# VHH binders against Uncharacterized exonuclease domain-containing protein At3g15140: the designs that were tried, part 36

Target 1, 337 residues: Uncharacterized exonuclease domain-containing protein At3g15140, of Arabidopsis thaliana (Mouse-ear cress) (q8w566)
Amino acid sequence: MASAFSAFRVSLSRISPFRDTRFSYPATLALAHTKRIMCNSSHSVSPSPSPSDFSSSSSSSSSSPSTFSLMETSENARWRPMCLYYTHGKCTKMDDPAHLEIFNHDCSKELRVAAADLERKKSQEFNFFLVIDLEGKVEILEFPILIVDAKTMEVVDLFHRFVRPTKMSEQAINKYIEGKYGELGVDRVWHDTAIPFKQVVEEFEVWLAEHDLWDKDTDWGLNDAAFVTCGNWDIKTKIPEQCVVSNINLPPYFMEWINLKDVYLNFYGREARGMVSMMRQCGIKLMGSHHLGIDDTKNITRVVQRMLSEGAVLKLTARRSKSNMRNVEFLFKNRIK
Short names: E, the ipSAE of ESMFold2; O, the ipSAE of OpenDDE; V2, 0.75 times the mean of E and O plus 0.25 times the DockQ between their complexes.

## First folded at step 12 (VHH; framework vhh_6qgx_2)

Design m07 (from k01 with Y100W T101V; at its last look DockQ between E and O 0.08; V2 from the best seeds 0.00; counts 0 for: pae O 8.7 > 2, placed apart)
Fold by OpenDDE, look of step 12:
Structure m07 (fold): chain B 337 residues (1-337), chain A 124 residues (1-124)
Amino acid sequence: as target 1 above (337 residues)
Amino acid sequence: QVQLVESGGGLVQAGGSLRLSCAASGFTFSDYAMAWFRRAPGKEREFVAAISRSGGETFYTDSVKGRFTISRDHAKNTVSLQMNSLRPEDTAVYYCAAEWVGDWKGEPSDFDYWGQGTRVTVSA
């Protein structure tokens, strides 16, 4: 007995185009007058003297925690989104004043360090930090990295690639990109620039070598540098998974990393579940588009700069076993649960 | 998209049984150890049970040993928790989790993926 599920055709009624009421803003010119009021006056004098009482009020100098406001030096330089074609080396509008007005092409300007921010900074075990925040739940969709100089706290450079999935169907990719980057208005840039993860790794290794951060001939990790992540997932889980999908070996420079959440917990004695939580607790304004990897990497970098300016030392929090790359040793006793 | 979707929670009397199920999608299920955690009202999330990637090894917290059984189905990408002889102290939200590393010392932070949880209430 084939039960006929009656498909109720809900008739989407045509909501009528409401009319163009031209609200005529009246021009009223009112000339309100100049009145000069002169008020004058004068007086006077007097005198008196008196006395000495030395009351030694023990001013308990409540050392107000100097909120080292990273003074946004109030040059009201309007925040501008990063040119994503530029981050991929594909910007063709560097000579267009209108384009240069709308988009930022200098990441270092967004992440300025004041001289005051260096006063409490401690020496670090690494010369450089590679801040990373991957996007993509199934396959990686975005691979953004910022280099931070551990001595100056300045951003030295960035590496940014959109990543094209290799196992997903084209239809599934398009739908996913529309939902993620379409909402941010950057889906076109993604389609124009996205490359396979294998190629991303190849280009990244060239970039690492150009910065003297890694040498393929040494089979070692990063040279006096460490990855900084917001959580373990990016390097612990996502990169190895993607390497399997892309049929490449895990690069040797992904064997150890710094989870900023664990460093944060140990430095401040309080838990932060993620980037937004850390930023909120530190009084750092979130800039850019959340879930755009390059913007989130910048925001994580702001937290890194804040922590360094307050005297944090960024140490390795996790290391892969040499015998089994799937085994991870966590180096901090106190970790976010 | 990676998803862990728990089901099978509900109200049960003390001494009763429930079977929780977690459906996994968006990742290679066979590469992950699977676990169940629970959070009782006013308590922290605690480990309940885990099963290895192959399904050959299982681990349980002491309070559920002999009463709970974790299992997995690779063909269906599911992990299950059979809960027998339920007690009021088993009342919690139960969470499914996945771990790629396979470290059985795992703190909750070692798990890579989490479900939204399913509520289990055991009445006296």
Scores: ipSAE 0.013, ipTM 0.379, lowest interface PAE 8.7, mean pLDDT 86
Fold by ESMFold2, look of step 12:
Structure m07 (fold): chain B 337 residues (1-337), chain A 124 residues (1-124)
Amino acid sequence: as target 1 above (337 residues)
Amino acid sequence: QVQLVESGGGLVQAGGSLRLSCAASGFTFSDYAMAWFRRAPGKEREFVAAISRSGGETFYTDSVKGRFTISRDHAKNTVSLQMNSLRPEDTAVYYCAAEWVGDWKGEPSDFDYWGQGTRVTVSA
């Protein structure tokens, strides 16, 4: 007789978290190669001019000198592609004016927020959103993450790595990269910079700790932050598959996420089955190269910023079961399937 | 009107072979990546295999690598799934799906068009 055991058991409660990781810190420079990308997304309050020490007389004169800012109304007229060596901390041409004219070295350039955009914004349950859009169907090829401040909607920082497959022959890798990145002109920077996924995770965890978003003592998810994805695949399916291939445990910060498609559906009352559809429906121009992960991540962030500015509240949409990592609980009743 | 029509399902003994076919109409076939998904009883749809719009790149879930082969025929507007060395765990309804421009990410919600499905039953 066939042993047909199919069981689904709903956990009624979670009693205590488990964290026990045996970890040896590298004695080499491997962690020292993690570079934080400087973004020009200021969190500073309005600039206050230094008050002059006018301790002299009180008279009927008004001493409120108003000056107009040097702001230009035609910002973003000259789009430039992001320097992909810079996003990995490997650009050697930061002092070359010709290079800076061609390539953008400010990860927040197309993602700036005006004060008027905050007028209709609602309070969020998280301090930060980490927007992620993985690339690579066989193995992950690109791992880009933008941090967005949930109060100001401004970009805080970027973590970006190209990822080198470890279970493919050199010939298979070359074919895969040519097929994915050849037409985008990205294949050389990929070959120059890509590192194995295990190393990417190690560097990512250092970067998360630098931002106080997670560390080895954090139990579940991120510290007052949430991942935002366009769809479920990246975190639900691809990350666990890649972890198996790379022989690493599924990191605990990947146990829950916000699927922007589900929030979009509930906020606007209409479906959008992808980034391009969301952007078209919102009247947002696509910038950069679709299917280049960093550019897609920036475009998804522009959708996030638009939705926040219109009053959307981004809440978790999916969560893994601690007792069975293959089980994903979907937290929205009205969702894209 | 867009249609995807699967055929070739049936009952087969373990170790046997089947060839599924999906006939596409109502859209420009060469602009779409094509995929096969399957749904076992009591489970959600899962990715099986995909092929790029040009046919130059194919992808497979690990459990079918080396046993299943996806292919497409632009002259006939069809995508096929050759299934060899079938196992009882391959028992499912198999669905053909299409995604415009083709950066399929492995989730059913990312695909524009779906077939009705064809049942494959593999007996021990």
Scores: ipSAE 0.012, ipTM 0.434, lowest interface PAE 8.2, mean pLDDT 78
ESMFold2 (binder alone), look of step 12: mean pLDDT 85; pTM 0.863

Design m08 (from j07 with Y100W; at its last look DockQ between E and O 0.35; V2 from the best seeds 0.00; counts 0 for: pae E 7.0 > 2)
Fold by OpenDDE, look of step 12:
Structure m08 (fold): chain B 337 residues (1-337), chain A 124 residues (1-124)
Amino acid sequence: as target 1 above (337 residues)
Amino acid sequence: QVQLVESGGGLVQAGGSLRLSCAASGFTFSDYAMAWFRRAPGKEREFVAAISRSGGETFYTDSVKGRFTISRDHAKNTVSLQMNSLRPEDTAVYYCAAEWKGDWKGEPSDFDYWGQGTRVTVSA
């Protein structure tokens, strides 16, 4: 008994071609006449006058009271949390004075470099450092990057995305986000902004191209730039794992990186096994919310700036094997293990 | 000064139990995930167990699952490892470690602070 599967022909109705209204915007030519004001060069030579007298006046050393110039305590610009909607390009309150008072919208202001910090700075092998510190235990939850100019030590820009897990259940995600970002009061922002890692990579590659740091048409790494990590885990382990989860290829710009811990060890001759340890040893105050990736990236950047200001040269510490991307060659003989 | 001090190691017979303790000082204990590692003679240091900052999550290496229990006491700034059904292969120096991010990352190098270790010997 041949069951006749009736092919329902859904009739594609012809939506009509809306008309070509040629709005002719008029070409108004306004010839603004740039008046050349000829400021005249007049010469006047005036004269030589005379030599004279040596009078020996006894400089009574009036001990001018050292006016302790009250160094105006430069109002230590009150630290303000970064607007996380802004870092995602989603801030709608840039015209709200109250919002602008509460939140920072300029990362470079938090990471200022003094002229004195450049005095001992050495030339670097890279023009830019991309400081990265990923958050997420199972899947990546946060993808923060700061660009540091290797010449000026200034922060040029940031890339920041919250990352939505793709393999975790919604319940597991919500519980994890509440426990991590809920404690920081930023769980709402996470839920409003978090995107799949695949989309993060796509947006990141656009951002890299906008900064001339990478070209997709080149199977090459970063252009005169290097990732700087606090440990090997972020790029060595977590990125490849997340790429598998997200069903994407490992991006070619994750083949090499600088582990700041290894650079620190070799520069100072002492071990610092984490960001907090480095900061403490360098006398750098920890700023921002603990365990917020963007704030941690800023703190790592402070360590980078300090090391650069003290004459460190940041070199590649690790490279993936071309034959097997799972194999990593460590380029430093002395490294944190 | 940051300090992690392990205690509770010793000699125990196979099938026996030990409770290791690690006392933390000189840092904000609640901001750190805590872990136990071990190093057997002639072997590399290996992960044993970890506990999240809040204590709500625990992780174990497969060889100790169902036998070992990690816990923490925030009031005392301590992390403990209850070890039951001990085996000769559990013989090692056990180290306490702290990780600031509160996420377990697969490398010992990611841990910020380490104890000096306590020796556990399990006799056959």
Scores: ipSAE 0.054, ipTM 0.578, lowest interface PAE 3.8, mean pLDDT 87
Fold by ESMFold2, look of step 12:
Parts: sequence; C-alpha cells; structure tokens
Structure m08 (fold): chain B 337 residues (1-337), chain A 124 residues (1-124)
Amino acid sequence: as target 1 above (337 residues)
Amino acid sequence: QVQLVESGGGLVQAGGSLRLSCAASGFTFSDYAMAWFRRAPGKEREFVAAISRSGGETFYTDSVKGRFTISRDHAKNTVSLQMNSLRPEDTAVYYCAAEWKGDWKGEPSDFDYWGQGTRVTVSA
C-alpha cells in the first residue's frame, strides 16, 4: 500500500521517454472545450435520493403536503440532481424546459458568494484553486475539478469526466459500477460517457491551457494556481498508481498540492478527518450525494469558501522531490497523519 | 460515545490462523465503511482490508490477498478479519477503523473512528 511505500522507500522515477509520445492534442479536442468558461448548467441522470438524505429532509407537518408541493416557489429552495451529461459538456437537452425543471444545470448553485463573505478574506499566494476529489479505489472512475478564483471565491469553471477502467473485465466493471453508482442513479451516465484515463489527461491538459493554468512550457506545478484536495491520497497515491496502470508519465502539474485537512487543522486548531467532519464542524449542510465525485468536490469547495471568508490562507502542504518524484515532502509540521 | 473494540489478537506460529473481531457501538453501523489497518514495529500505520457499508465489496492490500478475509455482521454491529496462512511479516498491532459513508481510500486520515488496537505476533 502507498503508506508502506513511504518517502524513505521510494527511489524510482515514473518518467519514461517512451511515454512522452502519449500526450497529444488533436485540434478537434482543443476546440470542443472553448465554449465552457463559466458554470451555469449541468447534465444529470434521473434522481435517486439517498437514505441518509431522506432522513435529513423527511420533516413533515401534520398535513404532510410533500406530494402537493408546487414548483412555483424559489428554485434555490429545492434540491434537484445535477445533469451529469451537462457537467461533461454533452447535454443535448438544454432547450427542453421539462428537462431543465428536473435537473440542475447550474453547477455553482451551492457555491454562490455574498459581498459580506469577502470582508475578512486575506490575500492568497495563488490566483486560483483547483479543487479535486477523485473517486474509485481500484482504478479512477471519476475525475472532477472546480476552479475557484482566490480573490473573489467564485467558481470559474468545472472539468468533469467519468473514467473507464482498462485493466478490469467487462463483468468486473459492470459489477463495480452497479455497486458504486447504481444506488445514486448515475450508472447509465457513467456507461454512456466514461473514457479511458489517458484520454481524460489529454482533455484536461487542453482545458488547463485554455485557462492559462498550465502548458508544456510550465516547469513545475500550475501557473499561479494550486490543487486543493481533502487528504493526500488523490494526488500523492492514486494519480501515480493510475499513471502506471495507464502507461503514461506522471503529469508535472501533480507535483505539489494543498491538503485542506492540514490547513484546516492549523487554522481552527482542531482535527477534521474528512469532508463530512469539516462540514459538520463548520455547520455546512451536505448537498447532493456523498461519494459522487462532483458533489464531493462542490462540498469541499464550500469548506474552502468558508475558510477563506474567515481569513484562512491556503498554502502548499506537500510537494514531490525534484530528484525522486515518488518521494513526497510534507511542508506542515502540524499535520494529519 | 463511539467505541470500536478489537479482540482476538495473540501469539501464533507461522502458517497458523487468527480471527480478529471489532465490536462497534455509538453510531449507525450501516452508515459506515469499515477497515483494518496495522502498524508493524518502527513503521507507519498501513492499510490491510476494507469492506463497504453494505458488505458487498471488499478490498485488500496485495500482501494479504487470498489469505485474509474481511466481513461484517449488521445484526451484531461487528467487523471481522479472518487471517489465514500467517507470516512473520504480518506481526503488527491491528486497528479497526470506521468512515462515515466512506470509500476506504486507504489513508488513515480519512477514517473518523479508531479502535485501540490488538497485537498479533507471528513467530517464525
């Protein structure tokens, strides 16, 4: 396991000249991403409420009016599932009023910032934060990223892909996807849209270049931006493992990151061992489905926004060694182990 | 109060078997993914095995696949680790851990609750 392969025990590079030819940018791929600058709408599959969410929202009056609720009230007062085809840039129903009424196409819905939220905010070292929360233990199944403007705290854009495993049998994939996404009602969207990790990286690099966050001339990390994760696993462990499985080089923009848990510990003086714990301690109600990567990424972003609004300064917490990229240096002495 | 209480550790000869058990209380057991971690002398805590909230999916570190089996019992609020074909390198303190709606990514910092641990010693 990655913990057993500590920084003291890892000495081999994952970089290979043979792998460098895997990164190419077809012209059609570059043009496909030009239209998605700001998050206004999203794709989704038919709604499937979780048992936990039902308990949280099951309050009723003595008259029990839930079936008779009209849709004339404020749309911001009622939860709707995101259109997950939209989050992948593949919604074909943007002109269908019935579809828009059922599915949320505004990925910023839970992420809006009021002017008062900026009053205590401090200057940041970075212009942008890229909040990421990968899903998938065996191979990555979902790759979601939100760009947050560090000055305004507003969401700038979203990159979201479902990822198709390449080392699992079709039968194993179907079982895993039913177990992971069937309860959430997301399995059909996954089957319709998932692409191999190699292609996700290609599309992600085009998207990064469109935002001036990285290109092939960028030496290390991101240009005036940093990844924010909830924990180290995503970038420290899972990305390198997936790169080996996918036979690609470890991308240079994954050489450093911010573990939000470590910043949280140092800012508030208390541990929060996961996203849900942070949200509970901050009084932030979970929205959407836990362990759907895009919803977790949105909820982590809400914690980032709260911390920024209270005066937190987000700093790098981890960085790979320039001499051995499997070796990770932790930059905070007081950190969650 | 949340409690995770491990039992079943002890001394065993190489090739032998042990069954660890973890009794959970103070939370809704079915909302939690469960895992076992271990800490060998002089080393950091490492992932051993995990089981989904429903019990339908299990995950193992490579060194224990085929030898260890994790299971859970919702009626008794317990999670177990059956350890067969034990080797001296399995010697460690074993910890039970729980994560609310967890995906058991294998990082100790992702887990909300921990037991005190039970020692397993495998003699050569």
Scores: ipSAE 0.029, ipTM 0.510, lowest interface PAE 7.0, mean pLDDT 77
ESMFold2 (binder alone), look of step 12: mean pLDDT 85; pTM 0.864

## First folded at step 14 (VHH; framework vhh_6qgx_2)

Design n01 (from m02 with S52D; at its last look DockQ between E and O 0.01; V2 from the best seeds 0.00; counts 0 for: pae O 14.1 > 2, placed apart)
Fold by OpenDDE, look of step 14:
Structure n01 (fold): chain B 337 residues (1-337), chain A 124 residues (1-124)
Amino acid sequence: as target 1 above (337 residues)
Amino acid sequence: QVQLVESGGGLVQAGGSLRLSCAASGFTFSDYAMAWFRRAPGKEREFVAAIDRSGGETFYTDSVKGRFTISRDHAKNTVSLQMNSLRPEDTAVYYCAAEWTGKWTGEPSDFDYWGQGTRVTVSA
């Protein structure tokens, strides 16, 4: 008995084509005649006089050989792009001189600290700062972190992973990557190295443990370290959202962070909308590719180093509630909203 | 068919300038990093300069830094090498090369396509 499922023809009604009103706004050609004022001023500067003879006494002062301190001309080592395969632990050409000439494999060289930069540095509440700048609109695409020693201001190490979205279609991913990293010429590296966010977290936790920054057995936050962000979005919003997408729990070390924008505002008494604004205001040259997460993390680190060198103290600006991790307490009264 | 066709080579006096051009066809030019190599008489082929697929990053061997400039034109599928302050040591056959993977290190083996080369001779 073949049940005849009746195909209800829903009648798609003809919504009418609203009209083309061509508003012709008139091009008024105002010919402003800027008059060439010919200021003629002739001023006759007078010939003042001749004075005299002073004598040639030849005193033979024994030129002590000035020890030419070989100022090692800090060869302004031309900026080289970071080997992104290296940052992923996948560089197979560390013994290739040509590769080493083209690419940088030491981020600390880009973020050098002069002895003079330490003169005004204050003691910090944390021993280490983990500078982070996440990339990705829908899902995280890049997870870059630099460790800064709070005492020396030097970069200790980096963690860098490209992140493969898990909910997006391959077509959507490819289009997104082409539009973002394709323009930077690093889309191939992304495709070769990108891993799921869950795996990024696993590798990151191993890396944190290797640096004694976190222990999985303690379920606590970072050990004498704090995340430093350029805004609240990275840790407050993006990481929790990604954890949901990736079906993982929010890691406990993301409970507190330092928003550099809030610190900047309170230290300098002026607002900066982002990294580029802070850098411009501080007279720091942007290096690398903007919107490449590892380069932006380096640039944020430059701002951190500058602020520390000027005597800033980096304090926690935000903390998640223990009772409800979705609730964030902001610790600064004066903050960027 | 994939083709890379170099042009612009010639005889030049020391301190002079040349502009090499390479016309690419038969592949998606925008997907490839482009490079120039050179081979001097009695020497191996060596890396000179490269430009990434976007044209945003350029790389040079130390001996040509500040003298040579690599550029690309996506509309014309061309890569160029402006060579200034030429030296007798720059005398070589210059080759255009293309690399797809983005994993090039300046080794000839990393590059997928090659031109036939153009001769540059710098007289003392």
Scores: ipSAE 0.000, ipTM 0.258, lowest interface PAE 14.1, mean pLDDT 87
Fold by ESMFold2, look of step 14:
Parts: sequence; structure tokens; C-alpha cells
Structure n01 (fold): chain B 337 residues (1-337), chain A 124 residues (1-124)
Amino acid sequence: as target 1 above (337 residues)
Amino acid sequence: QVQLVESGGGLVQAGGSLRLSCAASGFTFSDYAMAWFRRAPGKEREFVAAIDRSGGETFYTDSVKGRFTISRDHAKNTVSLQMNSLRPEDTAVYYCAAEWTGKWTGEPSDFDYWGQGTRVTVSA
């Protein structure tokens, strides 16, 4: 009796909401060649202000209150997880209505910008922000980036790859991926699509060049753009560690970045020590799946958009020393401690 | 609303043991990695141990490996630090902290929530 119920309970534990057929990613026999994803955000901007737009803008005092719910995503009607084959530019089911009903294929859906959002925006020192939030512990497992136009605040494109470790045994990889992504229902997509970090960097550099953000002639940083991350660890520590593991040189575009937490502290005069805290303090709903890197990157982007709309100026907060790349210069005196 | 409350500190002789506990409230405990930091007299906070949100992976600073064990209890929303073979150098205020990312950064600035600390004194 206990044996039968134990086997039944083990089977049921694998049918969590993130693993049921409603959210399970379909298997695919072939993957498309990678294509640029052009996010559609043009419908978020009103071309002309109206009296109602001015009135609603002047009466909107609640954009900053601490009414943020920590509850994940259940509050949106018809919320759908992003198709992770689509985010890799590899979805072969873009013309399948049943597939499109289940999975979101619009990277700007939760990131729309209205004309009122631009009223208080200040000019920025960069044309674009590349929001990044790496996932992984031993080696990087997910490399997600959203590009935001600093003038319009619109999401322009995304670059998203799952990364296959090269220094972990197959046993260790399978256990880690089940633990990390099995609850999210994305472990199949990871196994189908993950590529070594060196190849991710190669594909990323092609993508950067397509956007005129960097090429091999660029010595330092990005062309008229900056990385934005939540904390220093991703670019300060994890990227160099991964480069050593992958036997590649540290790419020159990772020599400087914006730690959003430091900009947040200086702009609002209060600490928010992580993405969820920033969102709660700003009254921004947490959207998407827990700890999936592309969803976290989208949430960080919502904070970026809110801060820009309120007049924040995003500046570099950290830079590596050319004479000793282990040394990082912090450019803000007032930093999260 | 968010609270992390440490307990279990006190005075112990070298070679002895203590178990610290941290009660968490006001946030979804299972979504966060948990860590212990400590501050010795005249020093800055330093990382001691961390445990991922599921409890499957743990990390320790070198000086405590093999002596300290971090664990968590999702039913009680608590994280614990079992400290064995204590040394006078372990004397510090011990802090419980929570982190969303689970990346084990070791940097206090990356931790979302902090407790007030519990004092541990190890006498010679």
C-alpha cells in the first residue's frame, strides 16, 4: 500500500504546474537557422498627446507605491510563457495557431511603452542599453539579453541562448538541469538547444555587429551602448570565470557596465538590493517564470523603463583597469554596500 | 514586513558546538537562496555559508569547511547553521541573509534581506 502510494506520489511530483501539458514545450525534430528577432513595440507609443492623456498622466501618483505583489504572474489574463525556441530564433511553428495560443511569440508584450512614459524622460549618454541577467552556478547555463532604445525606451531585439557546460560530467549536467529547469518545464528546450559558451560568444558578436553595437575594430565597450545588469557579479566575476573555463579571451565589450542597483540608489535615494525589491518598491508586477533568465531579464527591463520614464540617467558604474583586468574601478561614490 | 530573525548565539568553549537558527517571514522563502555571514570585531562582514533555494547545493568559505553545516526547513521557513569544532577565530556576530539569484556571489551588496545578527563568542 505504501509502495503503491509512494510510486504514485513520485509520479505526481513530476506533474507540477510547470511540467503539465499546458506549459510543456513541444519537441521538435529540426531547428531553424537563427534569425534576428525584431520586437514589435510600435503600438505602445501614442503619436499625439490628448487632453485625456495629460489628465491621466497628471493624476497617476501610484507608479512608485509599494503595492507590488511578490506573487508570480498569475494575475494576468491569458499570460503565456515565451516560446524558448522563438527566443533563440529557431521556432519552426510560427504558423501554427495552436502553438501561438499556448506560447508567447512577442518579446515586447510585457514591455510596451506609452507616449505618457516619455514626458519626464531625460536624454541619455548612450543610444542603447543591453539588459543582461546570466543564469548558472558552476558554468553559465543561460545567456539572455534585451536591447532597449534609450530614446524611445522600446525593446528593439533580444539575444537568447542556452549554454552547454564543457567541464561538467554528463551525470552532473543532467542532475543540475533537472534541478534548475525541471520545475520550470524548460529542461527539454535546454537539452535541444544548448551550445558551448565559445559558440554563444561567436553568435553574440554576429548579433552585435548586425546592430552596429560592436565589431573587431572596437577597442573598448560597446558602440554608443552599455550593458545593464542587476548587480556586479554577472560581468565583473562570472563572465571572466567562464572565459577561463572556455579558453577564450575576455571580450572587450565586457570591460564596463551599469549596475542598476547603484543607479537606483542614487536616483531614488533608497536601497533596493535586488530585482524583486526594486519591482516591489516601484509597484511593478513580477511577470514570467521564476528564475528563468530571459523572464528575469524582462523584469529588470521593466525597472529600467520605469526609471527612464521618471527621469533617471543611466551611467556607467564600473570599469575594468586595462593594466590589471582583475581590478574593477567603481565610478559611483554612493554604492550599495 | 520582511523579517529575518537569528537565534542560538552565545558563549561556548573552543572545541564546542552551537546551532544557529534564522526564522524568515514576509517573503516567499522557497524562492530565495539563504546564507550566513559574520562580522568579527574590527572586521567587515564575510561570507560563511550558503544554501540554494531547494536545499540541494551548499557552499562554505574555506575556514569553516568540514566544521559548519548549513540547512533549511521549508515547512518552518528557517535556515540553520550547525557549528562544530568552534575556534576563538569564529567569534563574531552572525547574520542571516537572503538572495534571489542563487549565484553565491559572496558579496553582501547582492543580498536582498538581512537579519539583525546573533553574537557567538568562543573562549579559549
Scores: ipSAE 0.283, ipTM 0.678, lowest interface PAE 4.2, mean pLDDT 79
ESMFold2 (binder alone), look of step 14: mean pLDDT 86; pTM 0.876

Design n02 (from m02 with T101E; at its last look DockQ between E and O 0.37; V2 from the best seeds 0.00; counts 0 for: pae E 3.4 > 2)
Fold by OpenDDE, look of step 14:
Structure n02 (fold): chain B 337 residues (1-337), chain A 124 residues (1-124)
Amino acid sequence: as target 1 above (337 residues)
Amino acid sequence: QVQLVESGGGLVQAGGSLRLSCAASGFTFSDYAMAWFRRAPGKEREFVAAISRSGGETFYTDSVKGRFTISRDHAKNTVSLQMNSLRPEDTAVYYCAAEWEGKWTGEPSDFDYWGQGTRVTVSA
């Protein structure tokens, strides 16, 4: 019994083409006359004279007490959490002394380089390193990047975005955020600032262009810069997966990267399976909130700075095939497998 | 000292069930994703299942989907693998592993800590 499902032809009514109103706002050419004030100031020569007198007076060696300049012990600036509203360009409390006392608004202060750290530093193949540490297992939840100058080892800038999942249910998102960022007390800022990954990429590309690190018109990789990751997961796996979820093409600047674990293995001759292992082996204190992407990115940056200061050369460790972006060539013979 | 101690392995007939358990100690259990791997005779170690730090997310290799369930108990610092509808091809040494970063591709190198393993044998 073939039930005839009746095709209801909903009539697409012709909504009318509303009109062209040509608002002609007038081009008033205000010719501001730049008056050339000829300041003539002439003034005169006067010469005057000579005299000689030699007087010999006695060198009383007053032993001025050596003011021990109390070198103000650079107050071991108490670690302060970064203002995450600031990293998103949304801080409204830059004039509040209490806020400025509690939160850091300058990541470069946390990642200072001493002059002695440059003594053994070698020339690098890249001028800049973009240290990245993504958060989010199913979808990306956090997109943090620090720029490191390869010559000075200083942090130039950061890009930080919380990322709102697009395929997860709101209930699933809220539960996940409460469990991850709620424990860190940053769930509110996540909810206030998180944007879709597509928008993160758009804002990131603007930021890259502002730093002359990438040009959208070239469709090429980064300009004299490379991504630095702790593992292959971030760029090899997570970014392509998120691009599919977000229905965007893989950005061309994610075609190659430096896995710090592989560089670490080859430089030190010892394996480190993660950031904490590298930091422990290098005697670097972990700072910040555990599993907060921006803090982990800073910690990875500390490892990068240490390795550079000890004479490491950061080279590409992986590259996607041009013919098939799913295929990754690993460039290091000795790598963590 | 970090320890992962697997238990619950044994001999089972095809179609049977086993529950593996791994007891974790010497590290902050809640900070780590937990996983199960297995190594069959003459094969490489392969990913079986993982559970997120919070326990809110679980991951499985395709061959065990719908048959295996990974769970964790934060109060006991344990991770478990319920294995149902076992097959001869599930015969392996099963290993518990811990991963701190929350970033793994299913490769053994991503995991920080490992147990000694427990043997599972599924007879035809």
Scores: ipSAE 0.087, ipTM 0.589, lowest interface PAE 2.6, mean pLDDT 87
Fold by ESMFold2, look of step 14:
Structure n02 (fold): chain B 337 residues (1-337), chain A 124 residues (1-124)
Amino acid sequence: as target 1 above (337 residues)
Amino acid sequence: QVQLVESGGGLVQAGGSLRLSCAASGFTFSDYAMAWFRRAPGKEREFVAAISRSGGETFYTDSVKGRFTISRDHAKNTVSLQMNSLRPEDTAVYYCAAEWEGKWTGEPSDFDYWGQGTRVTVSA
């Protein structure tokens, strides 16, 4: 309990970088056509070797020298807020040096995996984990997903959309978005980019097919992959509620999932009732803006990476019935109540 | 020393009113979403109402909408539940709860801190 309160005090002293007017998101009057985003690029990949090609240079380098460690430490100390137009594939300022000095376009920077992290890792029954953390209680407002390679623990890609409600008045939407995102400085990005949930699902299914994770020929679940959530709410409750509101069928890939809280309980023998509690207990520093879905998804992914590195095996914890979609079977006997 | 202490429960006639209060201490109250749950004898805890960290959003289960009002007072570190037009089916032990992450999902497993509860009995 003492360590939990110490972590909360540190977390509570954190000021969102999005509230800082020096780093406020500018309105983007011209949006790029949606483009594929890769979170793990060649200039950010670890633990890849760094070959030297300097002619007549004595500067031979490897990833083991202390100079490389100093570069990693310096880069980790320079946190910049994620460009949210970039995470939607819509940034028009990719070549603007002033923009790049303020905003991070490397979505895998805080999620790097060192070779030592793989020493105790166990084999997984899935090739990929899709970490998801929905935001929005009345209707979904944010739909973020990260793909994690189950063998290497590295983040492969992300899918991120802001979602526009269709059953709320414009006045109610504006009040809700100001209340949710105004202090974060994100409400303008939301207004510029948000699309209806039906369109988000259409774009998500294209993205899943690009990764061979699912397509229209896939009957149930994902291809050699599983969703990971912090709690059951996202897939058990919110997705079906939103599908009714949006007048679409529940997608077949949402029939099963991994509730990280239940895996956590069984692996560590202790409860953690949320993302922040898991991070405190594991000694993982919270980064970014808590309650911004993409940042929460990244932080949940850090817990996944820690658990995998310590030998956890992530297994399905819940499955719904094809014949009665309200009927959810919980597969772990010992779970958080 | 995190504490959530409910008060204001009791016996009331159908159609009457009660105001429950929950005093919070041992944590930074303004960083938590707050909720009320209830449990009738032999039943599971069920969600009643929630209020966001700022107090700007409130949510209610359908059976209490229009009759119950949740509110919070940051200066006094309290959350309250005004319960009007009470019915015998509102009889339960009422618990306040706090959630750091603020999803307000109605899932008890998501709530960090819980009070001991206050009994509400609605007769006749």
Scores: ipSAE 0.306, ipTM 0.664, lowest interface PAE 3.4, mean pLDDT 79
ESMFold2 (binder alone), look of step 14: mean pLDDT 86; pTM 0.876

